# Designs tried in a protein design chat: VHH binders against Putative glutathione-dependent formaldehyde-activating enzyme. Part 21

Target 1, 157 residues: Putative glutathione-dependent formaldehyde-activating enzyme, of Halomonas elongata (e1vbt6)
Amino acid sequence: MLLEGSCHCGAVRFRVVSPHPYPFNRCYCSICRKTAGGGGYAINLSGDADTLVVHGAEHTSIYQAEIDGLTSPGERHFCSRCASALWVFDPRWPELVHPFASAIDSDLPRPPERVHLMLENKPDWVEIESREQDRCFAGYPDESIAEWHARLGLEEG
Short names: E, the ipSAE of ESMFold2; O, the ipSAE of OpenDDE; V2, 0.75 times the mean of E and O plus 0.25 times the DockQ between their complexes.

## First folded at step 16 (VHH; framework vhh_7uia_1)

Design u05 (from s03 with R101K K104R K106V; at its last look DockQ between E and O 0.91; V2 from the best seeds 0.81)
Fold by ESMFold2, look of step 16:
Formats: C-alpha cells, sequence, structure tokens
Structure u05 (fold): chain B 157 residues (1-157), chain A 121 residues (1-121)
C-alpha cells in the first residue's frame, strides 16, 4: 500500500510503500509519547526505505535521543516549521523506515487487534483502552510488525 | 549453522589503516543488510556502519565518516570495513552483525565473536 503523509503546515509531504499498513502498535515509551504521542502513546508504521520520497525536505529536522549517555542512531524526522512528527529512520535497519500513523493522510485500515507495548513506562494518567482481543506487553512484544501482519493474513503489496 | 567470522584486527599506529573482513555462512548473504558494531574497553556497544543487502546504500556514525568504508563481496559472502586515519579512540573490539529482515525490536540478530583493533603509540 502506498502511504502518503504530511506535516500539519504542508511544508513537508512524503510517500512510502508499506506492505504493513495497519496502525496496531501503541507504544507508551517516553520517547514516543513525548515526541509524537499526545494521547500517551505513538503508533509507528513500517515501510520500505528505498521507496521513501520526500517533498520539502529542506523543512525537515532530525532528533536523536540520548539514552544512558549515548546518542541513539535512530533519526526522528519532524517538520522544522510546525513540529509535526513524520517518520523514524534508524540505520541499524537500513532497509526500513517507520512513519508515524499520525502523519499519514491515506485511509489506513482498522486493525482487528491492537498491541500495547512498553507499558512499564506508561504514566499513571494514561489509561489503556484495550479490547478483549488486544495484547499487552510490559516491554517489547515477541512479534515484529511484519510478523503481526503475516499471522493475521493482513500483508499488502 | 549461522556463523560470522571477523578477521583483520591488530595493532596499528595513529594515522594508520586496517581492513576488517567478516566471512559469513549459514544464510543467504545477499538477502540481509549488515553492520559493524564496536565496543571500547568498559564502554557500551556502538553502531559504526551499515550497508543494505544490495550494497546500494551505506551509513556511518559521525565520528568515522570520511575515514571508514563499508563494502560487501557477495561472491565471497564477505563484509568489509576499510579503516583509515585511525585514532586512539577507534580502539575497540569490532563485531560483524546481521540486521534482521523484519522490523524486529532488536537491531541485530546474529553476531560474530569480534576482532580487536588497537590504535596506540
Amino acid sequence: as target 1 above (157 residues)
Amino acid sequence: QLQLVETGGGLVKPGGSLRLSCVVSGFTFSDYAMAWVRQAPGKELEWVSSITSSGSRTYYEDSVKGRFTISTDNAKNTLYLQMSSLKPEDTAVYYCARSPKYDRWVPFDYWGQGTQVTVSS
């Protein structure tokens, strides 16, 4: 599926191909929450980095989190004009890119189940609004984004 | 059996050069992105460089840009790191690592045993 996204002010637009378009992962870690997750979590999609096309790239900026005194190689790209969080690129997975669902303008499909992860880092005020079929993890799940889609028969070209 | 075997480390003076090699077996080398990761004494692991499975894109952490070059030879199932202008802060054990095919939460699923690079004198 072709995903099209943008920042709120329109200075940055992008597209990326994803076989895994379902916005099912709710990550409650402090980096995701503070940089992209006003409701207490963020949703990262997965896409093929070689297909990413960006218009207005001069209006993007990069944030790299510091974890335990070390700068993460993960690049959190955002609009320098309106601060919209757009995507993550991490060269440790050089063939992947992870757009935030919040930046996607394409109609995204509804996931039949959701995954709530990094719940050990969730602030008390954030309530998990889980359904019976949802899965919850204190840390990382044992299933990748691709494996979740494959298990449910939801992969798209 | 998956194996990643690094060679080419050693002792070198500042400003010198080394080429590290990593010979892989037990998987289709051209299907996976690969990386070099290093660990200095008493420090945490530090990602150094990555290359896509096709070899079309390469990435480097800031301190090695312009000095190190990652490459592959698919016919020999071998990953290389050409290091030049070596500095004492490059002293570390260097590991060859495989990037997972999927968007797994841990960046590297298989590692070599490492080769020591010492930049001194």
Scores: ipSAE 0.697, ipTM 0.880, lowest interface PAE 1.2, mean pLDDT 90
Fold by OpenDDE, look of step 16:
Structure u05 (fold): chain B 157 residues (1-157), chain A 121 residues (1-121)
Amino acid sequence: as target 1 above (157 residues)
Amino acid sequence: QLQLVETGGGLVKPGGSLRLSCVVSGFTFSDYAMAWVRQAPGKELEWVSSITSSGSRTYYEDSVKGRFTISTDNAKNTLYLQMSSLKPEDTAVYYCARSPKYDRWVPFDYWGQGTQVTVSS
């Protein structure tokens, strides 16, 4: 699936091909929550990094979080004008890019089930809106975004 | 039977150069992105460099940019790390690591035994 996204102010537009476009993955970690998750979590997608095309790159900035006193190699790309979170790229997974669902303008499919991860980092005020079929994890899930799609037969392209 | 074997480590003076090699067996080398990571005594594991499966894109930790070069030879199933302008802070055990095809929340799924690099006057 071709995903098209943009920042709120329109300074940055991007597209990326994603075989795993379902917005099922809700991360409650402090980084995602504070930088890209207005409701208490951010939703990360997965796409092919070599298909990423960006317009207005001069208006993008990168944040690398400090984790346990070390700078993470993960790059959180955002609009320097409106602060919209756009995507995560981590060179340790150089063939993947992870757009935030919040930046995507294309119609995304409704996931049949959701994953709530990093719940040990979730503040008390954030309620887990979990359906019966949803899966919850204190830390990281036991499957990747790709594996979730494969398990449910929902891979696209 | 998957195996990664690092070689090329040694003792060098500051400003010197080393070339590390990693020979891979037990899987199709060209299907995977590969990486170098290092660990110094008393420090956490540190990502150094990655290269895509096609070799078309390379990435480096800021501290090694301009000094280190990652490359592959698919015909030889070998990953390389050319290190130049070495510094004492580059002293570490260097590991060859395979990147999984998808993000399973851990960056690497297989490692070599490592090769010691020591930079000292």
Scores: ipSAE 0.866, ipTM 0.934, lowest interface PAE 0.5, mean pLDDT 95
ESMFold2 (binder alone), look of step 16: mean pLDDT 82; pTM 0.834

Design u06 (from s03 with R57S Y59S Y102S D103S W105S P107S; at its last look DockQ between E and O 0.02; V2 from the best seeds 0.00; counts 0 for: loop charge H3 +3, pae O 13.6 > 2, placed apart)
Fold by ESMFold2, look of step 16:
Structure u06 (fold): chain B 157 residues (1-157), chain A 121 residues (1-121)
Amino acid sequence: as target 1 above (157 residues)
Amino acid sequence: QLQLVETGGGLVKPGGSLRLSCVVSGFTFSDYAMAWVRQAPGKELEWVSSITSSGSSTSYEDSVKGRFTISTDNAKNTLYLQMSSLKPEDTAVYYCARSPRSSKSKSFDYWGQGTQVTVSS
């Protein structure tokens, strides 16, 4: 499905194809919470990076978080005029782009399930609205890489 | 079956150079972005470099920028990593990995068994 999005002031508009815009990924990490998550989390959608078309790109800026003194390669794109969070692009996964649901103007499908990520970083005051079909994870993306290595060792026998 | 086979690892002295190769089979190589990932002894996996499916864009982890070059040869279904100015900190098992085209995951979906690179005197 084609997603259309924009910043609040209208200086930036974009389109991206999302073959599967569900489940919605609710990320509770401090970076997503502080940069795009007004309710204690951000909703990260998934899109095909080579379909992203941006109008008004001169009004976008990129933030790369500092984690333990190191700059993350993840690029958080936002409007330089109104500060609206727009999408995340991470060059480690160059076929993917992650628009924030908050920036999407298209009607999104109501998700039958949601994924709650990085719950170990959730502040106590943030309440998880969880349904029976939702999946909950404590971990970071780096944890999934570590789990991948562990499974590789097991599968090698 | 999908297969990714890394070669070209070995022992090199600090400041030396090495070229890694990854031959792939079982999928259309030019349809997927590819990456190099490494794991140093006792450490977690670390992303090193990526190249888009078209080959038009490359990216590098900060500590290897300017020293490592990722490239492809679509005719040979081969991914390369040219490494120069090697440091002992580059000692690791290097894996080639396929980036997913599905937008649901920030994980690599297929990788090989790796090739050892050791940088020491």
Scores: ipSAE 0.005, ipTM 0.397, lowest interface PAE 10.7, mean pLDDT 78
Fold by OpenDDE, look of step 16:
Structure u06 (fold): chain B 157 residues (1-157), chain A 121 residues (1-121)
Amino acid sequence: as target 1 above (157 residues)
Amino acid sequence: QLQLVETGGGLVKPGGSLRLSCVVSGFTFSDYAMAWVRQAPGKELEWVSSITSSGSSTSYEDSVKGRFTISTDNAKNTLYLQMSSLKPEDTAVYYCARSPRSSKSKSFDYWGQGTQVTVSS
């Protein structure tokens, strides 16, 4: 489906085609939590990078996190005006872009199950609101966003 | 309502043994695969062992095979981990975890508070 997103102040708008639009993936890592997830986690989607269209790109900035003393190749794009997290692009996987669900204005579908990942980085005060069908991982999940959709027959487009 | 409570951790010398227990409540114990996971200082949480709901099949991380034994007592709603030939690298907080999918899955939906295991001379 076509996803439309924007920053809070409106300086940046974007759209991207996503065959994997379900906001099921809750990342509790310190990077996601601190930069894009004030409630304890961020939700990242997956889209086709070559379909990404950005308006107001001059108002975007990129953050690359330091991980274990090394700079991550992951590019966390955000609005330089209002600080809204927008999407992640990793040049190691150039075919994909990962919008944050928080930036998406389109009506996203409700996932039948959720994934709670990077729980080893979760602060104690953040409770895992895990339902019966949900999955929890200390680190990365055992399936990709695409594989999650495929398993459940929820791929779009 | 659902709860997992680990016990049995402690300080042991290398080559020693410990038996961990996990008492579950709030769900039917025998309906779910169960697992042990652990987190060592400065390391990621790692899967250690799993057991099927029936208790008929078990699996282990390579580093603990032959030394650790996972088992259940349905009558007591209790999961066990018998650890022998313990090594310093086994030092970690050990967690009991419920596997809602299967024993083949390394995804879990509930954990206990954990019990500390320290192996040191």
Scores: ipSAE 0.000, ipTM 0.211, lowest interface PAE 13.6, mean pLDDT 91
ESMFold2 (binder alone), look of step 16: mean pLDDT 80; pTM 0.804

## First folded at step 17 (VHH; framework vhh_7uia_1)

Design v01 (from s03 with A33T; at its last look DockQ between E and O 0.52; V2 from the best seeds 0.00; counts 0 for: pae E 2.5 > 2)
Fold by ESMFold2, look of step 17:
Structure v01 (fold): chain B 157 residues (1-157), chain A 121 residues (1-121)
Amino acid sequence: as target 1 above (157 residues)
Amino acid sequence: QLQLVETGGGLVKPGGSLRLSCVVSGFTFSDYTMAWVRQAPGKELEWVSSITSSGSRTYYEDSVKGRFTISTDNAKNTLYLQMSSLKPEDTAVYYCARSPRYDKWKPFDYWGQGTQVTVSS
């Protein structure tokens, strides 16, 4: 599915193809929460990095977190004008790009199950909006994203 | 059975060169990102380099940029790491690894036994 996104001020627009466009992945890690998640978490999508097309790229900036004194190679792209969080690119996994669902303007399919990750970093004031079918983890799940899709019958051909 | 087998390590003096090879079987390169990671004695694993499944893009951690080159030969099912201008800090066990495309939850799901690289006078 083609995803279309933008920053709030309109200076940056982008498109990316996502074979797994479900907004199921709620990450509560401190980096996602502080850089993109005003409600206590960010919703990460995945996309094919080779298909990413950006208009207004001169209005983007990159943040690389420092973890235990070391700079992460992960690039968090945001609008330099309005501060909208747009996507993450990590060169360690160069075929992936992770747009934030908050930046997507096109329709997204409804996930049959949501996954709440990195709850060990959740501050007490954040309420987990968990439905009966949702799964919650202190860190990452013990299944892969591909296994999640296969278990729920969501694989693309 | 799925296998990743590294070779080409050894003892080399500072400034020298080595080429590491990783022969794979049991999966198709086009379905995975391939990478090299290393572990120095008593240290945590460190990502070194990645190459896209098509081979079209390569990425390197900062300390090896300009000195190491990752590549693939699809006809031989082999991943390479050409290392030049080696430094004592490059001493480590080097592993080849694979990462499923589009899967953030379980990066690097398989890797080999490793090959020792020692850079010493």
Scores: ipSAE 0.413, ipTM 0.749, lowest interface PAE 2.5, mean pLDDT 86
Fold by OpenDDE, look of step 17:
Structure v01 (fold): chain B 157 residues (1-157), chain A 121 residues (1-121)
Amino acid sequence: as target 1 above (157 residues)
Amino acid sequence: QLQLVETGGGLVKPGGSLRLSCVVSGFTFSDYTMAWVRQAPGKELEWVSSITSSGSRTYYEDSVKGRFTISTDNAKNTLYLQMSSLKPEDTAVYYCARSPRYDKWKPFDYWGQGTQVTVSS
């Protein structure tokens, strides 16, 4: 699936091909929550990094969080003008890019089930709106975004 | 049987060079991102460099950019890390690591026993 996204102000636009476009993955970690998820979580997608095309790259900035005393290699790309979270690229997984669902303008499919991850980092005020079929994890899930799609037969590649 | 065997470590003076090698077996580079990671005494495991499964793209942590070069020889099933302008802070055990091409939260699923690199005057 071709995903098209943009920042709120329109300074940055991008597209990426995603075989795993379902916005099922809700991360409640402090990084995602504070930088890309004002409601308590951010939703991370997965796309093919080779297909990423960015317009207005000069208006993008990168944030790399400090994790466990080290600067994370993960690059959180955001619009320097409107602060919209756009995507994550991590050179440890260089063949992937992870757009935030919030930046995507294309119609995304509704997930049949969701994953709530990093719940140990969730503030009390954030309510987990979990359905019966949803999966919850204190930390990271036991399957990747790709594996989730594969398990449910929802890959779009 | 998966195996990664690092060699090439040693003691070098600051400014010196080393070339690390990692011979892999039980899988092919074309299926995985390969990486070098290192761990200094008392510190956490640190990502150093990655190379895509095709070998077409390479990535480096900021502290080693311009000094280290990652590469592969598919015919030899060998991953390399050419290190130059070595610094004392590069002292660590260096591991050859395999990275799944998909994000499974942990970037490395297999790595070798490591090779010691010591940079000291």
Scores: ipSAE 0.835, ipTM 0.919, lowest interface PAE 0.5, mean pLDDT 95
ESMFold2 (binder alone), look of step 17: mean pLDDT 80; pTM 0.817

Design v02 (from s03 with S99T; at its last look DockQ between E and O 0.88; V2 from the best seeds 0.81)
Fold by ESMFold2, look of step 17:
Structure v02 (fold): chain B 157 residues (1-157), chain A 121 residues (1-121)
Amino acid sequence: as target 1 above (157 residues)
Amino acid sequence: QLQLVETGGGLVKPGGSLRLSCVVSGFTFSDYAMAWVRQAPGKELEWVSSITSSGSRTYYEDSVKGRFTISTDNAKNTLYLQMSSLKPEDTAVYYCARTPRYDKWKPFDYWGQGTQVTVSS
């Protein structure tokens, strides 16, 4: 599926192809919450890095988190004008890019179940809003984004 | 049987050069992005460099940019790391690692045994 996204002010627009477009995961870690998740979590999608096309790239900036005194290679791209979080590129997965669902303007499909991750790091005021079919993890899930889609037959190729 | 075998480590003086090799078997080498990861004594694993499965894009952590070059030879199923201008802080065990083709929460699914690089006067 072709995903189309933008920042709020319109200075940055992008397109990326994703075989895994369902916005099912909710990451409650402090990095995702503070940089992209005003409701207490963020949703990362997965896309093919070779298909990413960006208009207004001169208006993007990059944040790399520091973890235990070391700078993470993960690049959080955001609009330098309006601060909208746009995507993550991490060179340890050089063929992938992870747009934030919050930046996507295309209609995203509705996930039949969700995954809540990094729950040991969420603040107390954040409510999980778990459903019967949802899965909850203190840390990372055992499933990748691709494996979740494959298990449910939801890949879009 | 999946196997990654590193060679080419050794003792070098500061400013010296080494070429690390990683010979791969048990999977289709050209289908996977590959990486070098290192671990200094008593330290955590540190990502060093990655290359896409096509070889078209390469990435380096900041401290090695301009000094190290990652490359592949698909005909030989071999990943390389050319290291130049070596510094004592490059002293580590260097591992060859495979990136899975799908998006996982952890970047590497298979590792070699490692080869020791020691940079000392």
Scores: ipSAE 0.700, ipTM 0.885, lowest interface PAE 1.1, mean pLDDT 90
Fold by OpenDDE, look of step 17:
Structure v02 (fold): chain B 157 residues (1-157), chain A 121 residues (1-121)
Amino acid sequence: as target 1 above (157 residues)
Amino acid sequence: QLQLVETGGGLVKPGGSLRLSCVVSGFTFSDYAMAWVRQAPGKELEWVSSITSSGSRTYYEDSVKGRFTISTDNAKNTLYLQMSSLKPEDTAVYYCARTPRYDKWKPFDYWGQGTQVTVSS
């Protein structure tokens, strides 16, 4: 699936091909929550990094979080004008890019089930709005975004 | 049987150079992005460099940019790390690591026994 996204102010637009476009993955970690998920979590997708095309790249900035006393190689790309979280690129997974669902303008499919991850980092005020089919994890899930799609037969492209 | 075997480590003076090699077997080398990671005494495992499966894109941690070069020889199933202008802080065990084809929350799924690199005057 071709994903098209943009920042709120329109300074940055991007597109990326995603074989795993379902917005099922809700991360409650402090990084995602504070930088990309005002409601308590962010939803990140997975796309093919080779297909990423960015317009207005001069308006993008990168945040790399400190994790366990080290600067994470993970690059959280955001709009320097409106602060919209756009995507994560991690050079440790150089063939992948992870757009935030919140930045996507394309009509994303509705997940049949969701994953709530990093719940050990979730503040008490954030309520887990989970359905019966949803899966919850204190830390990272037992499957990747790709594996989730594969398991459910939802891979596209 | 999947295997990664690092070689090329050693003792060098500051400013010196080393070339690490990693020979892989048990999987299609060209299907995977590969990485070098290192662990210094008393420190956490640190990502050093990655290269895409095609070899077309390379990435480096800031501390090694301009000094280290990652490359591959698909015909030899070998990953390389050319290290120059070595510093004492580069001292570590260096591991060759295979990158999962998708994000499994850890940056690599297989790695070798490692090779010791010591930079000391």
Scores: ipSAE 0.864, ipTM 0.931, lowest interface PAE 0.5, mean pLDDT 95
ESMFold2 (binder alone), look of step 17: mean pLDDT 80; pTM 0.812

Design v03 (at its last read DockQ between E and O 0.90; V2 from the best seeds 0.83)
Fold by OpenDDE, look of step 20:
Structure v03 (fold): chain B 157 residues (1-157), chain A 122 residues (1-122)
Amino acid sequence: as target 1 above (157 residues)
Amino acid sequence: QLQLVETGGGLVKPGGSLRLSCVVSGFTFSDYAMAWVRQAPGKELEWVSSITSSGSRTYYEDSVKGRFTISTDNAKNTLYLQMSSLKPEDTAVYYCARSPRYDKWDKPFDYWGQGTQVTVSS
């Protein structure tokens, strides 16, 4: 599936091909929550890094979080003008890119089930809106984004 | 049997150079992105560099940019790390690691070598 996204102010637009386009992954960690998920979580997708095309790259900035005194190699790309979170690129998975669902303008499919991860980092005021079929994890989930799609037969060809 | 074997480590003076090699077996080398990771005494594992499966894109930790070069020789199933302008803070055990094709952030690499010791000291 071709994903098309943009920042709020329009300075940055991007597209990326995603074989795993379902916005099922809700991360409640402090980094995602504070930088890309004002409601308590951010939703990250997965795409093919080789297909990423960016317009207005000069208006993008990168944030790398400090975790336990170390700089994370994860690059959180955002618009320097409107602060919209756009995507995460982590060189440890250099062939993947992880757009935030919040930046995607094209239609995304509704996931049949969701994953709530990093719940041990969730503040009390954030309620988990979990359905019966949803899966919850105190830390990282046992499935990657790709594995989730594969298990449910939802991979896009 | 999947195996990664690092060589090339040793003792070198500051400003010196070393070339690490990692020979892989048990999988199709060109199908996977590869990485170098290091662990200094008393410190956590630190990502150093990555290269895509095609070799077309390389990435480096800020502290090693301009000094280290990652490369591959598919014909030899070998990953390399050319290190120059070495500093004492580069002292660590260096591991070659395979990047999986899936994203599990708590387990960024699925296979590792035994590591090779690099010591930079005057």
Scores: ipSAE 0.895, ipTM 0.946, lowest interface PAE 0.5, mean pLDDT 96
Fold by ESMFold2, fold request of step 23:
Structure v03 (fold): chain B 157 residues (1-157), chain A 122 residues (1-122)
Amino acid sequence: as target 1 above (157 residues)
Amino acid sequence: QLQLVETGGGLVKPGGSLRLSCVVSGFTFSDYAMAWVRQAPGKELEWVSSITSSGSRTYYEDSVKGRFTISTDNAKNTLYLQMSSLKPEDTAVYYCARSPRYDKWDKPFDYWGQGTQVTVSS
């Protein structure tokens, strides 16, 4: 599926092809909450990095978190004008890019189940809003984004 | 059976050069992105460089940009790291690692070599 995304002010627009377009994974870790998740979590999609096209790249900035005294190679791209979180690129997975679902303008499909991850970092005021079929993890889940789609027969292309 | 075997380490003076090699077997080499990761004495693992499965894109951590070059030779199933302008801070065990074709949240590499020691000292 072709994903089209943008920042709120319109200075940055992007497109990326994703075989895994279902926005099922809610990450409650402190980096996701503070950089992209004002309601307590963020949703990262997965896309083919070779297909990423960006317009207005001069209006992007990159944040790299410091973890245990070392700068993470993971790059959190955001609009320098309006602060919209746009995508994550980590060169340790150089063939993938992870747009934030919040930045996507294309109609994303509805996931039949959701995964709530990194709940050990969830602040008390945030409610999970779990459904019966959802799965919850204190840390990382046992399936990748690709594995979740494959298990449910939801891969696209 | 999948194997990653590094060679080419050794002792070198500051400013010198080395070429590390990683010969792989047990998987289709051209289907996977590959990386070099190092561990300095008493330090955590540090990602150094990555190359996409096609070889079309390469990435380097900031301290080695312009000094190290990652490359592949598909005919020999071999990953290389050409290291130049070496500094004492580059002293580490260097590992060849395979990047999976999809993310596993906390594990960027699914297979590792045994490592080769690089020592940069006067």
Scores: ipSAE 0.745, ipTM 0.896, lowest interface PAE 1.1, mean pLDDT 91
ESMFold2, look of step 17: ipSAE 0.730; ipTM 0.892
ESMFold2 (binder alone), look of step 17: mean pLDDT 80; pTM 0.819
OpenDDE, look of step 17: ipSAE 0.892; ipTM 0.944
ESMFold2, look of step 19: ipSAE 0.720; ipTM 0.889
ESMFold2 (binder alone), look of step 19: mean pLDDT 80; pTM 0.819
OpenDDE, look of step 19: ipSAE 0.891; ipTM 0.945
ESMFold2, look of step 20: ipSAE 0.692; ipTM 0.875
ESMFold2 (binder alone), look of step 20: mean pLDDT 80; pTM 0.822
ESMFold2, look of step 22: ipSAE 0.736; ipTM 0.894
ESMFold2 (binder alone), look of step 22: mean pLDDT 80; pTM 0.818
OpenDDE, look of step 22: ipSAE 0.888; ipTM 0.943
ESMFold2, fold request of step 23: ipSAE 0.722, 0.727; ipTM 0.890, 0.891
ESMFold2 (binder alone), fold request of step 23: mean pLDDT 79, 79, 80; pTM 0.812, 0.809, 0.817
OpenDDE, fold request of step 23: ipSAE 0.891, 0.890, 0.895; ipTM 0.944, 0.944, 0.946
ESMFold2, last read: ipSAE 0.723, 0.673, 0.729; ipTM 0.891, 0.874, 0.893
ESMFold2 (binder alone), last read: mean pLDDT 80, 80, 80; pTM 0.812, 0.814, 0.813
OpenDDE, last read: ipSAE 0.893, 0.891, 0.895; ipTM 0.945, 0.945, 0.946

